VH-VL binders against 2-C-methyl-D-erythritol 4-phosphate cytidylyltransferase (ispD). Designs and how they scored, part 1

All scores and structures are predictions.

Target 1, 229 residues: 2-C-methyl-D-erythritol 4-phosphate cytidylyltransferase (ispD), of Wigglesworthia glossinidia brevipalpis (q8d223)
Amino acid sequence: MINHPEIIVIFPAAGIGKRMGYKYPKQYIKIKNKTILEHSISLFIDKIYVKKILIAINKKDYWFNKLSILKNKKINIVIGGKSRTESVISALKFVSKVDWVLVHDAVRPCLHKNDLNKLLKVINISPFGAILAAPIYDTVKKSYGNFISHTIKRNKLWRALTPQLFNLKILINCLKIITSKGEIITDESSALEKCGYKLNLVHGRSDNIKITYPEDLNFANFFINNIKE
Positions, changes and structure headers below are counted from each chain's first letter, unless a header gives other numbers; Kabat numbers aren't used for antibody chains.
F, E and O stand for the ipSAE by ESMFold2-Fast, ESMFold2 and OpenDDE, each averaged over both directions (binder to target, target to binder). V2 = 0.75 x the mean of E and O + 0.25 x the DockQ between their complexes.
[cut] stands for letters that were removed.
Atom coordinates printed by the task and the answers are left out, and those that the model quotes come from them; centres of patches stay.

## First folded at step 11 (VH-VL; from w2 with heavy chain E99Q)

Design x4
Fold by OpenDDE, look of step 12:
Structure x4 (fold): chain C 229 residues (1-229), chain A 121 residues (1-121), chain B 106 residues (1-106)
Amino acid sequence: as target 1 above (229 residues)
Amino acid sequence: QVQLVQSGAEVKKPGSSVKVSCKASGGTFSDYAMHWVRQAPGQGLEWIGYIIPIFGIAEYNQKFKDKATITADESTNTAYMELSSLRSEDTAVYYCARQGYTGSEYLFDYWGQGTLVTVSS
Amino acid sequence: DIQMTQSPSTLSASVGDRVTITCSASSSISDMHWYQQKPGKAPKLLIYAASSLESGVPARFSGSGSGTEFTLTISSLQPDDFATYYCQQYNSYPYTFGQGTKVEVK
């Protein structure tokens, strides 16, 4: 009998990354001869407590089968949906016999191990989960059209990062409720929030960037070279 | 290169306790499980238990549940095994072994050099 | 618990001989691992996942089997191969080892 926590990691990777301007999804752009997706997967794949990795890809994705990392038995490919939420839900259908799940962006390859460790330790103090988050350093403005409406106070304001740690049953239930109501969420933590669960906020490094625009590749390249050496 | 270095040989009296250490270097201590294996003189290998340092949770062979206590200190990359109420039958070489993942299987990829614990009156 | 039984317990052979060691599990298991141990040394991994050679292990070593029966073979025994060999299952806790097979010089 295994009594230690077992974790499944889910990568929603069904997006095509239109903002990058590439002819193929951004998760397959290479940094140091590995795709961004492979870098992200590598953050988790060798962890003893990771039981399974589920990657939700687009049904028209013809690039994933070329990745050598997919030979790893922990890696499982599933067909995602039309949205991030749908992709996560699709992946969750293949999850069983675990208490915890991590959801991580496929294009967030710069996660530092210390941040992951801090996040995981929440298992000992919370039955619900936690997210990595970074403080807002810039002044935040609310706009109307092309004009400034007002300044949002930065006090206790955080940017949500990934990975996000959840109790599996709670996540499934909350996503079901949110979906049934037709509500749209931008991350899975929002589902638990809407369901009334209190998630822990774990401070994460600001270099845990999500690759969204072409200029982010330069940052990712730099961070990967400095953190993973 | 990963190395596991264990504490030195111990000679103990019956009824006493001993704590053996296993320090890991060259790898990520918290990412793996540390196991302990016993080998009595001239005998085979017996699995004692293991710990996942990041969670601090240990599990044991039923045979050793009242004999061994396994702990870990992440700050020093060191795993410990304490043996209590020592008996002559506890005389053995004790090994720590890291459990890694090859991409398909879990296995003991690195071993400590072993620690001889001798229990004698 | 899964019991592992090796055969034989002791094997006398000469340099150049083909050596075969068997390991039987009390129940079906997914993998078998093999270790080599020399006196005063920790066990050394030889074969993992029944048939995969650990890095640095000579090609004369091979493993096969599935279910409950597994085999370690040394195609041509070398002087450095005289040692005790152990099979191990990782299928379930508690992890268990075979009793060992001592390969000694004839």
Scores: ipSAE 0.860, ipTM 0.926, lowest interface PAE 0.6, mean pLDDT 94
Fold by ESMFold2, look of step 12:
Structure x4 (fold): chain C 229 residues (1-229), chain A 121 residues (1-121), chain B 106 residues (1-106)
Amino acid sequence: as target 1 above (229 residues)
Amino acid sequence: QVQLVQSGAEVKKPGSSVKVSCKASGGTFSDYAMHWVRQAPGQGLEWIGYIIPIFGIAEYNQKFKDKATITADESTNTAYMELSSLRSEDTAVYYCARQGYTGSEYLFDYWGQGTLVTVSS
Amino acid sequence: DIQMTQSPSTLSASVGDRVTITCSASSSISDMHWYQQKPGKAPKLLIYAASSLESGVPARFSGSGSGTEFTLTISSLQPDDFATYYCQQYNSYPYTFGQGTKVEVK
């Protein structure tokens, strides 16, 4: 019998990523001889408290089976869906014998271990979960059409990052409720919010970027140098 | 390069307690299991238990559950093992060892130098 | 608990000899490790997953076996190889070691 937490990590990776200008999914672009996906997974592989890692891939994914990371016994493939939420739901069907799940973006290769550790400590203080987040420091404008409506006060506003930590049973129930009502959600944490659960915000580093545009590759290359010690 | 440095040798009387320290440097401390293993004079190795510092929760070999208390202090990157109600049979070298991961296998990749605890009148 | 039994307990050998150490598990295990320990020193990982050499370990060392029977072989004993060798299972808690095999000068 183990008394410390055991965790399963879910990577929704079924997207095609057209904004990068490549004809193949952006998670398979290489930085320092590893794909962005492999960098995003690597921090979780050697942790004794990580029981399993579930990668939700596109049904027509032709790139994952060529990756050396597939040899790792913790890595398991699941066929994802048409949306991020559908991919997470598909992966959750294979999660058992843990109380906690992490969901992490396949294209956030710059996560620091100290941020992950801070997030995981929330298990000791919350029955529900938490997300990593960073403060917004640019001025935020609301638009109407092509015009500026007004400036929004950025005090108490945060950029949502991943990983996000969830109580397994609560996440499954909230996603079931939201799906049965036909509601559209932007991320999995919002499902818990709509069900009335309070999630913690954990201050994460601003360099935990999501690779979205070509220029992000240069930033990721620089930031990755500083997360491997 | 990870290095584990343990506290010095101890001579104790039966019935007393001792606290052995293991300070980690040159790598991560908080998210890897730190194990304790003992070796009595002329005997083999016995696994005592481990702690994962970020959770602060220790796991024990049932044989040592009432003998050993394993703790960790993240601020100093130091793991501790306290042995209570010492008896002469507890005379041994006590090692800390970090549980690493090579390929798909867990293993003890770094060891402390050992701390001799001698229990005698 | 899974008991690990090594044979022999002590082995006298000369430089150049082929040395074989056996480790038997009380029930089937997936894999195990071999450690080398010299006097006054902590154990050092030698072979992991029954047959994979740790970085920097000479090719004269090899490991084999599965299930309940495992073997460490030194094809040609060198002066640096006089030490005590331990097998270790990690299939289930408590982790257990063999009692050790001391390889000493004949």
Scores: ipSAE 0.576, ipTM 0.834, lowest interface PAE 2.4, mean pLDDT 90

## First folded at step 12 (VH-VL; from x4 with heavy chain I54L)

Design y1
Fold by ESMFold2, look of step 13:
Structure y1 (fold): chain C 229 residues (1-229), chain A 121 residues (1-121), chain B 106 residues (1-106)
Amino acid sequence: as target 1 above (229 residues)
Amino acid sequence: QVQLVQSGAEVKKPGSSVKVSCKASGGTFSDYAMHWVRQAPGQGLEWIGYIIPLFGIAEYNQKFKDKATITADESTNTAYMELSSLRSEDTAVYYCARQGYTGSEYLFDYWGQGTLVTVSS
Amino acid sequence: DIQMTQSPSTLSASVGDRVTITCSASSSISDMHWYQQKPGKAPKLLIYAASSLESGVPARFSGSGSGTEFTLTISSLQPDDFATYYCQQYNSYPYTFGQGTKVEVK
């Protein structure tokens, strides 16, 4: 038996990426001759504590099979669902014999190794898990239709980032509960929160961006040059 | 790129202990496994175990479980191996080796220069 | 534990010779490497995954085999190739090495 933590990493990647204006999913856009998806995975590939990487793709995905990363022994594909939550649940069906899971966005190619390491150290202090997060610097407004309702105090507010680290059994149970109630969530940490679990915040870098709009490609190109050696 | 520098040779008496260091530079330390391998004079290579500094948890070849203690210090990028209850058969060169990953395979891509530990009366 | 047995233990050869070293595993494996070691130096990775050449290794080196039988071949021995060669399995813990094959000047 291995005594150190063993981890499976899940990438929900079944989305189409309509806001980018491309005719194909945004995770397959190339930066420096590698797809955004490949950049997002690359930090996890060579870690001995990562047993498997599960990528949930769209059932009509015609692009994944062209990637050389498919040949890597750690990479496994599952068919995702209509939502991020369904995609993660689909991947979890193939997870066993580990205590911890990471969930990472397929379109966050700029993760720093030190941030991942800080997140993983939470295993030593929490039975539940943690997320990477960054402070909110901008004023936050609540809307009412197309109008400003009011300003929300940003003190103690954080942008949720990924990876997010979870105890496997707890994540599975919480996702089952929220789906049985028909609840909508935007990230997996929300499921644990709704079940009453306390997750740690780990201060991550603000340049761990999620590629959402075309202009984010220029930022990602710049940030990748400063991270991956 | 990555360089592993080990502490100097040691001469020890039977029953004593020794602590060998391995300092890493030119790459990430905390999230890669650091292995220890020994080579007795005129003999082949023997795997001792490894540590992942990030977790601070070592794994051992059963043969060395009660002989070796592997630790790491992330603040100095240094791995250590302590050998206890030394006997003459523990005389060997002790290497640290970093576990890399190439072409979907784990391998020892960088090695320290070795530390000779001599156990004699 | 998976035992790795090399043959021969010592091999005398001249520059230009074709050299073949074999490594037998006690059970079927797919995960093995070859290393070169010169006196007073750490081992150097030569071939990974039985047949893939490490960066910077001359093309005269090649590896083959599967299951329990593996070979390292040097097609035309050069002066720099006089060394001891080890096979290593990483199929399961504990990792184990062959006992070594010393290639020496005839």
Scores: ipSAE 0.612, ipTM 0.845, lowest interface PAE 2.0, mean pLDDT 90
Fold by OpenDDE, look of step 13:
Structure y1 (fold): chain C 229 residues (1-229), chain A 121 residues (1-121), chain B 106 residues (1-106)
Amino acid sequence: as target 1 above (229 residues)
Amino acid sequence: QVQLVQSGAEVKKPGSSVKVSCKASGGTFSDYAMHWVRQAPGQGLEWIGYIIPLFGIAEYNQKFKDKATITADESTNTAYMELSSLRSEDTAVYYCARQGYTGSEYLFDYWGQGTLVTVSS
Amino acid sequence: DIQMTQSPSTLSASVGDRVTITCSASSSISDMHWYQQKPGKAPKLLIYAASSLESGVPARFSGSGSGTEFTLTISSLQPDDFATYYCQQYNSYPYTFGQGTKVEVK
């Protein structure tokens, strides 16, 4: 009798975050007494349309089992791979009986609910999926070595964000194809792109930041404490 | 802090229609499902159907598929239930109830105060 | 559809009594919830997931059971407990309720 979409959310979280300089992965840094990972998970965990959350962690991750959020029945742990793509593929092996999957960065805790809602509504208009994206405001330069090669026109350029929404079957097939070719991708949407599928771009807020460097923590702290609903 | 406030009591003639509203406040609307339950005078509770506002998709008890139409307006955080071709047997208190998640189970965690619909000649 | 049958339909008791209400499901279920309803009021959640006590509910209320048989127990009935109680299953649509158990003053 269930006719509404059911979504599975995948968190590739097998990275160790070498750029942060911490003794533990950056997803386990705390903001307001919760880890970044917990903040990210909390964006989805209570949604009625979220059926399951799959978190792909490193086999040497000894921090996740200490999180209280693990008690939530929607949360399932899987062992990730050596790359983001491998981790997503690993997680996809445990996905079944749904049409749609979201892939979200474990270290994007500042996602706004309105953006998520806009993204999900694409289900009504696309059989393939969509990504959140933000426009580029800065002048974009292409480099060679430490020098400027040329300026890239900014018109129609977007920064890809997460979450990204995909038809499950299409995502699986596209990832198989790109993997077989030995191609490296930085996000899952690139796989669908390479397979010839047109994904929608949904405008997302710029404060949906990905924590990559230590200075990003300052922004995340600010957004979570002052803006995040 | 979440509250569901329903529209006021209705008195209707047989054959007419009525639309009951349920406004949510103090929480998110699109994250949850809104259910409707009726209770005839002196009787038990009967589930009518539900809607997921985000997608605008409603599901119904087979018994009410031709009786009730459930809709939602995200901009006002309001769910609606319209009852058509009213009969005396439709006289009841109608409740909206939010379906929440506890971390393990889904349940009706908040209820409206109820709306009495009286159908009489 | 899953039918829910409560027993008894009416229960007369005194303050201080131990009260037990049973709910039987026509098929095995995992999600049994209990509600309390007073006249003119919406149902109030008492117990969820068969045995979890809702926040703010007095400890004298408890739930147990699995499969097809579930029970709500009031260890020592208080004046505020005279009401009608309903069990509900969330296992599958359509959601269904028991017919109710009215706990009244002896």
Scores: ipSAE 0.843, ipTM 0.920, lowest interface PAE 0.6, mean pLDDT 94

## First folded at step 13 (VH-VL)

Design z3 (from y1 with light chain Y90H)
Fold by OpenDDE, fold request of step 14:
Structure z3 (fold): chain C 229 residues (1-229), chain A 121 residues (1-121), chain B 106 residues (1-106)
Amino acid sequence: as target 1 above (229 residues)
Amino acid sequence: QVQLVQSGAEVKKPGSSVKVSCKASGGTFSDYAMHWVRQAPGQGLEWIGYIIPLFGIAEYNQKFKDKATITADESTNTAYMELSSLRSEDTAVYYCARQGYTGSEYLFDYWGQGTLVTVSS
Amino acid sequence: DIQMTQSPSTLSASVGDRVTITCSASSSISDMHWYQQKPGKAPKLLIYAASSLESGVPARFSGSGSGTEFTLTISSLQPDDFATYYCQQHNSYPYTFGQGTKVEVK
């Protein structure tokens, strides 16, 4: 008899990270004695509410099988697709019967536990889900070519972060719809948005960065060594 | 390191209630299930129930569903167990225990020092 | 409910003896652990996942078994080992313990 929420965590990890300039995907760069991917997985792997973790990797990924964390019973590897969306869809085919799913970037190891907890508490107030997000502090410019087109008012603008929490059935349905229409999205929350679902915004810390460029590694290294509990 | 510190021994009259506390330190609290286990004098261990503080959801052994109420305060990293309508048979040492994960199985990895509850006329 | 039955309930032994304790489950389980308890103290984890030694536990302790039959072995009993030992299943709610095996001085 289990009455607490059970959640499946999905990591779309099929990208090769061309912007980093490394010989191997950025998720396999090591900080301390663990890869970035392992750091990200460790945020969830020991949680009582996490039933399963699905990692969608590239079919040409030859590095994942060397990770010690993959021996964990909750870890399952699946083959991703050509896009983030396809990778998530691929992972969803292997989900157990649960009500909730978290989608988290493989290269976002700096998640704070309090943010995760705040996000998860949305389960009690929303049947749809929520995302972590951070306010935009910089002036936002829209460009054409190499020129400034105009300034976008930053009031009420947020940067979407991960993890993102979704009702499983709703996510599956919305992704089917957007796929059938040939629409392209950059995160899974956009699918629910397009389907007309109202997702909650949960304020997240700005240091929950997605490692994209080499300079981000400096911050991630500092965070993991000095801030992460 | 994780430590669980329980409240002190209690002496109660039959029919009264008692609330035992378990404070966690040295680790996270909200996202771990906290369990309660009873041990009557000279007897074995009995599982009472558990709570996940993050969700405020508690589950109970059927034997204790009308006896024990388990709650948690995230702000103080403290779990509570209240025993109602105390009888002499409720005299026991009560333990809190955290449920940890080994990578394949769940177990009780940390225990409180125990709280003796004595029910006597 | 899953019933856990230990054998024997009491065991008298001397320092240096090989000690074996058995735990039987009423149904097949995958999550079984062994705890040691001394008088006035909380249980202490000895063996997890049937056969894995907890950190800091002496190597003279070992566990084996699967399904419904499990065994705790002390290869050479030491003075510090006189205590009560419990098997416990984490397979299904409600979680249950064996009745305990008291290892006492002969």
Scores: ipSAE 0.868, ipTM 0.928, lowest interface PAE 0.6, mean pLDDT 94
Fold by ESMFold2, fold request of step 14:
Structure z3 (fold): chain C 229 residues (1-229), chain A 121 residues (1-121), chain B 106 residues (1-106)
Amino acid sequence: as target 1 above (229 residues)
Amino acid sequence: QVQLVQSGAEVKKPGSSVKVSCKASGGTFSDYAMHWVRQAPGQGLEWIGYIIPLFGIAEYNQKFKDKATITADESTNTAYMELSSLRSEDTAVYYCARQGYTGSEYLFDYWGQGTLVTVSS
Amino acid sequence: DIQMTQSPSTLSASVGDRVTITCSASSSISDMHWYQQKPGKAPKLLIYAASSLESGVPARFSGSGSGTEFTLTISSLQPDDFATYYCQQHNSYPYTFGQGTKVEVK
């Protein structure tokens, strides 16, 4: 019997990444001889409290099996679904004997250890979970078509980042509820919000970027050089 | 490179307690397990337990459950082991060792220099 | 609890000799390591995962074995190699060490 928290980490990685303009999924683009996916996983591999890492891939993924990381005993593959939510749900079917899960984007390769540690300390103070987030600095506009509708007040607004930390039972139940209502979500924390749970907001670094567009590759390449090990 | 520096040798009377420190530098402290291992004079190595400083929760070899208390202070990157109700058979060199991960295996990659605790009348 | 038993307990050897140390586990393990310890010094990781050399370890050291039987070999003993060697399992809690093998000057 282990008394410290044990955690399973889920990477939804079934997306194609068409916004990047590449012929293959963007998580397999290499920066410094490692794929973006491998960079995103790397902080979790050597942690004794990480029991298992579940990678939800596309059923027609032909690139993952070429990665040496597959040989790591903690890495397990599941077949994801057509949406992020379906992929996370698919991975959750293989989660047992832990109270907590982390969900992390397959294309956030710039996470710092200190941010992960701050997030995990929420286990000591919350029964529900938390997300990493960073403040919004730019003016935020709502659009209609290609026109400005209006400016949104950015005071107290935050960019949601990952990892996101969740109580396992609560996450499973909330995802069941939102899928039964046919709701579309972009992150797992919104499922808990819609179920009325209060999640902690943990101030993370702005350089924990999600690689979405081709220009983000240059930012990621720079930020990865500045990660302290 | 990670370095582990332990507190100096101690001479103690039976029935007293001792607190040995292990300060880490050159790497992250909070998210790696710090283990304690002892070696009685002329004897082999015996595992005592570990702590993950991030969570502040220790795990113990059952043999040492009522003898040792392992703690950590993240602000100073220091792990501690306190031994209570000392007896002469507790005389040993006590090592801290960091749990590393190489080739998909956990191992002790860095060790402190050891702290001799002598228990005598 | 997994018991680790080393053989021999003491081994007398000369510089240039081939040295072989055996470690037996009481049940099958996959996570086994070898450490070297010199008098007054902390143990030093030598071989991990039964057969992989730690960085900076000379090529004269090798490890082999699986399941319950493991071997550490020094192909040509050097003066720096007179020390005590320990096997250790990280397979199951509690972690356990062999009793040690002292390699000393003949």
Scores: ipSAE 0.524, ipTM 0.818, lowest interface PAE 2.8, mean pLDDT 90
Fold by OpenDDE, look of step 13:
Structure z3 (fold): chain C 229 residues (1-229), chain A 121 residues (1-121), chain B 106 residues (1-106)
Amino acid sequence: as target 1 above (229 residues)
Amino acid sequence: QVQLVQSGAEVKKPGSSVKVSCKASGGTFSDYAMHWVRQAPGQGLEWIGYIIPLFGIAEYNQKFKDKATITADESTNTAYMELSSLRSEDTAVYYCARQGYTGSEYLFDYWGQGTLVTVSS
Amino acid sequence: DIQMTQSPSTLSASVGDRVTITCSASSSISDMHWYQQKPGKAPKLLIYAASSLESGVPARFSGSGSGTEFTLTISSLQPDDFATYYCQQHNSYPYTFGQGTKVEVK
């Protein structure tokens, strides 16, 4: 009797976060007594349309099993790969009986619910999917070595964010194709792009930051404590 | 902190229609499903149907598929239930109830105060 | 549809009594909840997932059971406990309730 969309959420979380300088992966750094990963998961875990959450972790990840969120019935752990793409592919092997999948960075805890809702509503207008994206306000430079090569016009340029929404079958197929070609992608939308699919861009907030460097923690702390609903 | 506030009691003639509202506050609206349950005088609880506001999709108990129409307005965090072709048998208190998640199962965690609909000649 | 059958339909008891209400499902369920309803009020969640006590509910309330048989127990009935109790399955659509058990003063 279920006629509403059911969505599976995938978290590629097999990276070790070397750029942070911590002894443990950055997704396990705590903000307000919860790990970044838990914050990210919490954005989806209670949604009625979320059927399952798949978290692709490193085979040497000994931190996840200590998290209380693991007790949630929607949470499933899978072993990721050596790259983000491999981790997503690994997770996709456990996805079935749904039409739609969300891929979200484990270290994007500041997603706003309105952005997520806007993204999900694309289901009504696209059979392929969409991504959250933010406009670029800074001047964009192309470099060679440590020098400026030239300036890229920033009109119509967007920063890709997560989550990204995909038709499951299309995503699986496109990822197979790109991997067979040995192509490296930084997000899953690139796979669909390369396969010739037209994805929608949904405007997202700029405070949907990805924790990459230590200084990003300051922003995340601020957003979670003062802005995040 | 979540509250569901329903519209006031209604008195209707047979054959007419009535639309009951349920406004949610203190939490998110689009993330959850809103259900409707009726209770005839002196009787038990009967599930009518639900809506997922985010997608605007409603599902119904087969018994009420031709009786009830459930809608939602995300901008006002309000769910609606319209009952058509009212009969005396439709006299009941109607409740809205939010479907929450405990981490293992879904349940009705918050209820409206109920709306009495009386159908009489 | 899953039918929920409560027993008894009416129960007369005194303050301090141990009260037991049973609910039988027509098929095996994993999500069963108990509600308390007082006259003129909406149902109130008491027990969820068969045995978990809702926040703010007195410890004298408890739930047990699995599969098709479930039980709500009040260890020592208090004046505030006289009400109608409903079991409800959240396993599959359409959601269904037991017919209710009215706990009244003996």
Scores: ipSAE 0.844, ipTM 0.921, lowest interface PAE 0.6, mean pLDDT 94
Fold by ESMFold2, fold request of step 14:
Structure z3 (fold): chain C 229 residues (1-229), chain A 121 residues (1-121), chain B 106 residues (1-106)
Amino acid sequence: as target 1 above (229 residues)
Amino acid sequence: QVQLVQSGAEVKKPGSSVKVSCKASGGTFSDYAMHWVRQAPGQGLEWIGYIIPLFGIAEYNQKFKDKATITADESTNTAYMELSSLRSEDTAVYYCARQGYTGSEYLFDYWGQGTLVTVSS
Amino acid sequence: DIQMTQSPSTLSASVGDRVTITCSASSSISDMHWYQQKPGKAPKLLIYAASSLESGVPARFSGSGSGTEFTLTISSLQPDDFATYYCQQHNSYPYTFGQGTKVEVK
């Protein structure tokens, strides 16, 4: 019997995404001799409170089985679906005997340990969960076609980051509800929002970037050098 | 590289208490388990328990549950173990050890130098 | 609780001897380690996962076994190897050590 929290981490990694100009999914692009996916996972592997790490991959994924990370007994593969939501639901079928889950993007390799620790402390103050988030610094415009419609007031707007921390049972139920309604979501926190749950915002670092475009590789290479242990 | 430095030796009377410290440097403190292990003179090693400083929650060997209290201070990267109601059989060297992870196995990779606690009438 | 029992408790040996220390677990385990301890010093990890050598450990040390029976072998004892050796299980709480085996000069 363990009294401290035990956590399972889910990585939705079933996307193929060819936007980066590579002939393989962007999570397998290497920075400093490790794939972006491996960098995104690495912070969680040696944590005693992390019980398992579930990676939801594409059923036609030919790249993951070549990674040495498969030898790590915490790493478990599940077959994801056609959407992020389906991939997370697929992974959740293998989650048991924990109260909390983390969901982290496969292409966010620059997470700092202190941000993860701040997020996890929410377990002591919330029954529901929290997300890492950073303030929006740039002016935000709403478009009308290719024209500016107007400026969105940004003083209460945040960029949603990952990891996101959720009560397991609540997340499962909210994703079931959202799926039954056919609603489309971009992150798991919005499922809880739509079900009326109050999630905490945890101020995270702006350098916790999601690799989306080729220029992000240069930023990620720089930011990985600055990660503190 | 991780280094663990413990507080100095102590001589205590029966019935009193003692608090041993273990200061970590050269690595992260909050998210790794810090264990305590004792060794009575001329005897073997006994596991006492551990704490994950991030959560502030300790786990104990049942034998020591009413004897030891393990705490941590994240601001100073220091773990503590307090022993209460000291008896002569509590005389031992007390080690802190960090739980590491190698080859998919947990192990004690860094040890403090030990703190001798002597309980003497 | 998983009881770890070492044999022998004391072993007298000469430089160059093959030394074998056994450790029996009261139930099946796979997460077992060996430590060396010299007088006045903290224990030092020698072997993890029953058979894997820790970095910097001389090749004369080896570990074997599975289930409930495990063995530490020193193929040719050296002067630096006179010490006390402990097995330890990390399979379940409480984590437990064997009672130790002192290897001393004959």
Scores: ipSAE 0.499, ipTM 0.805, lowest interface PAE 3.0, mean pLDDT 90

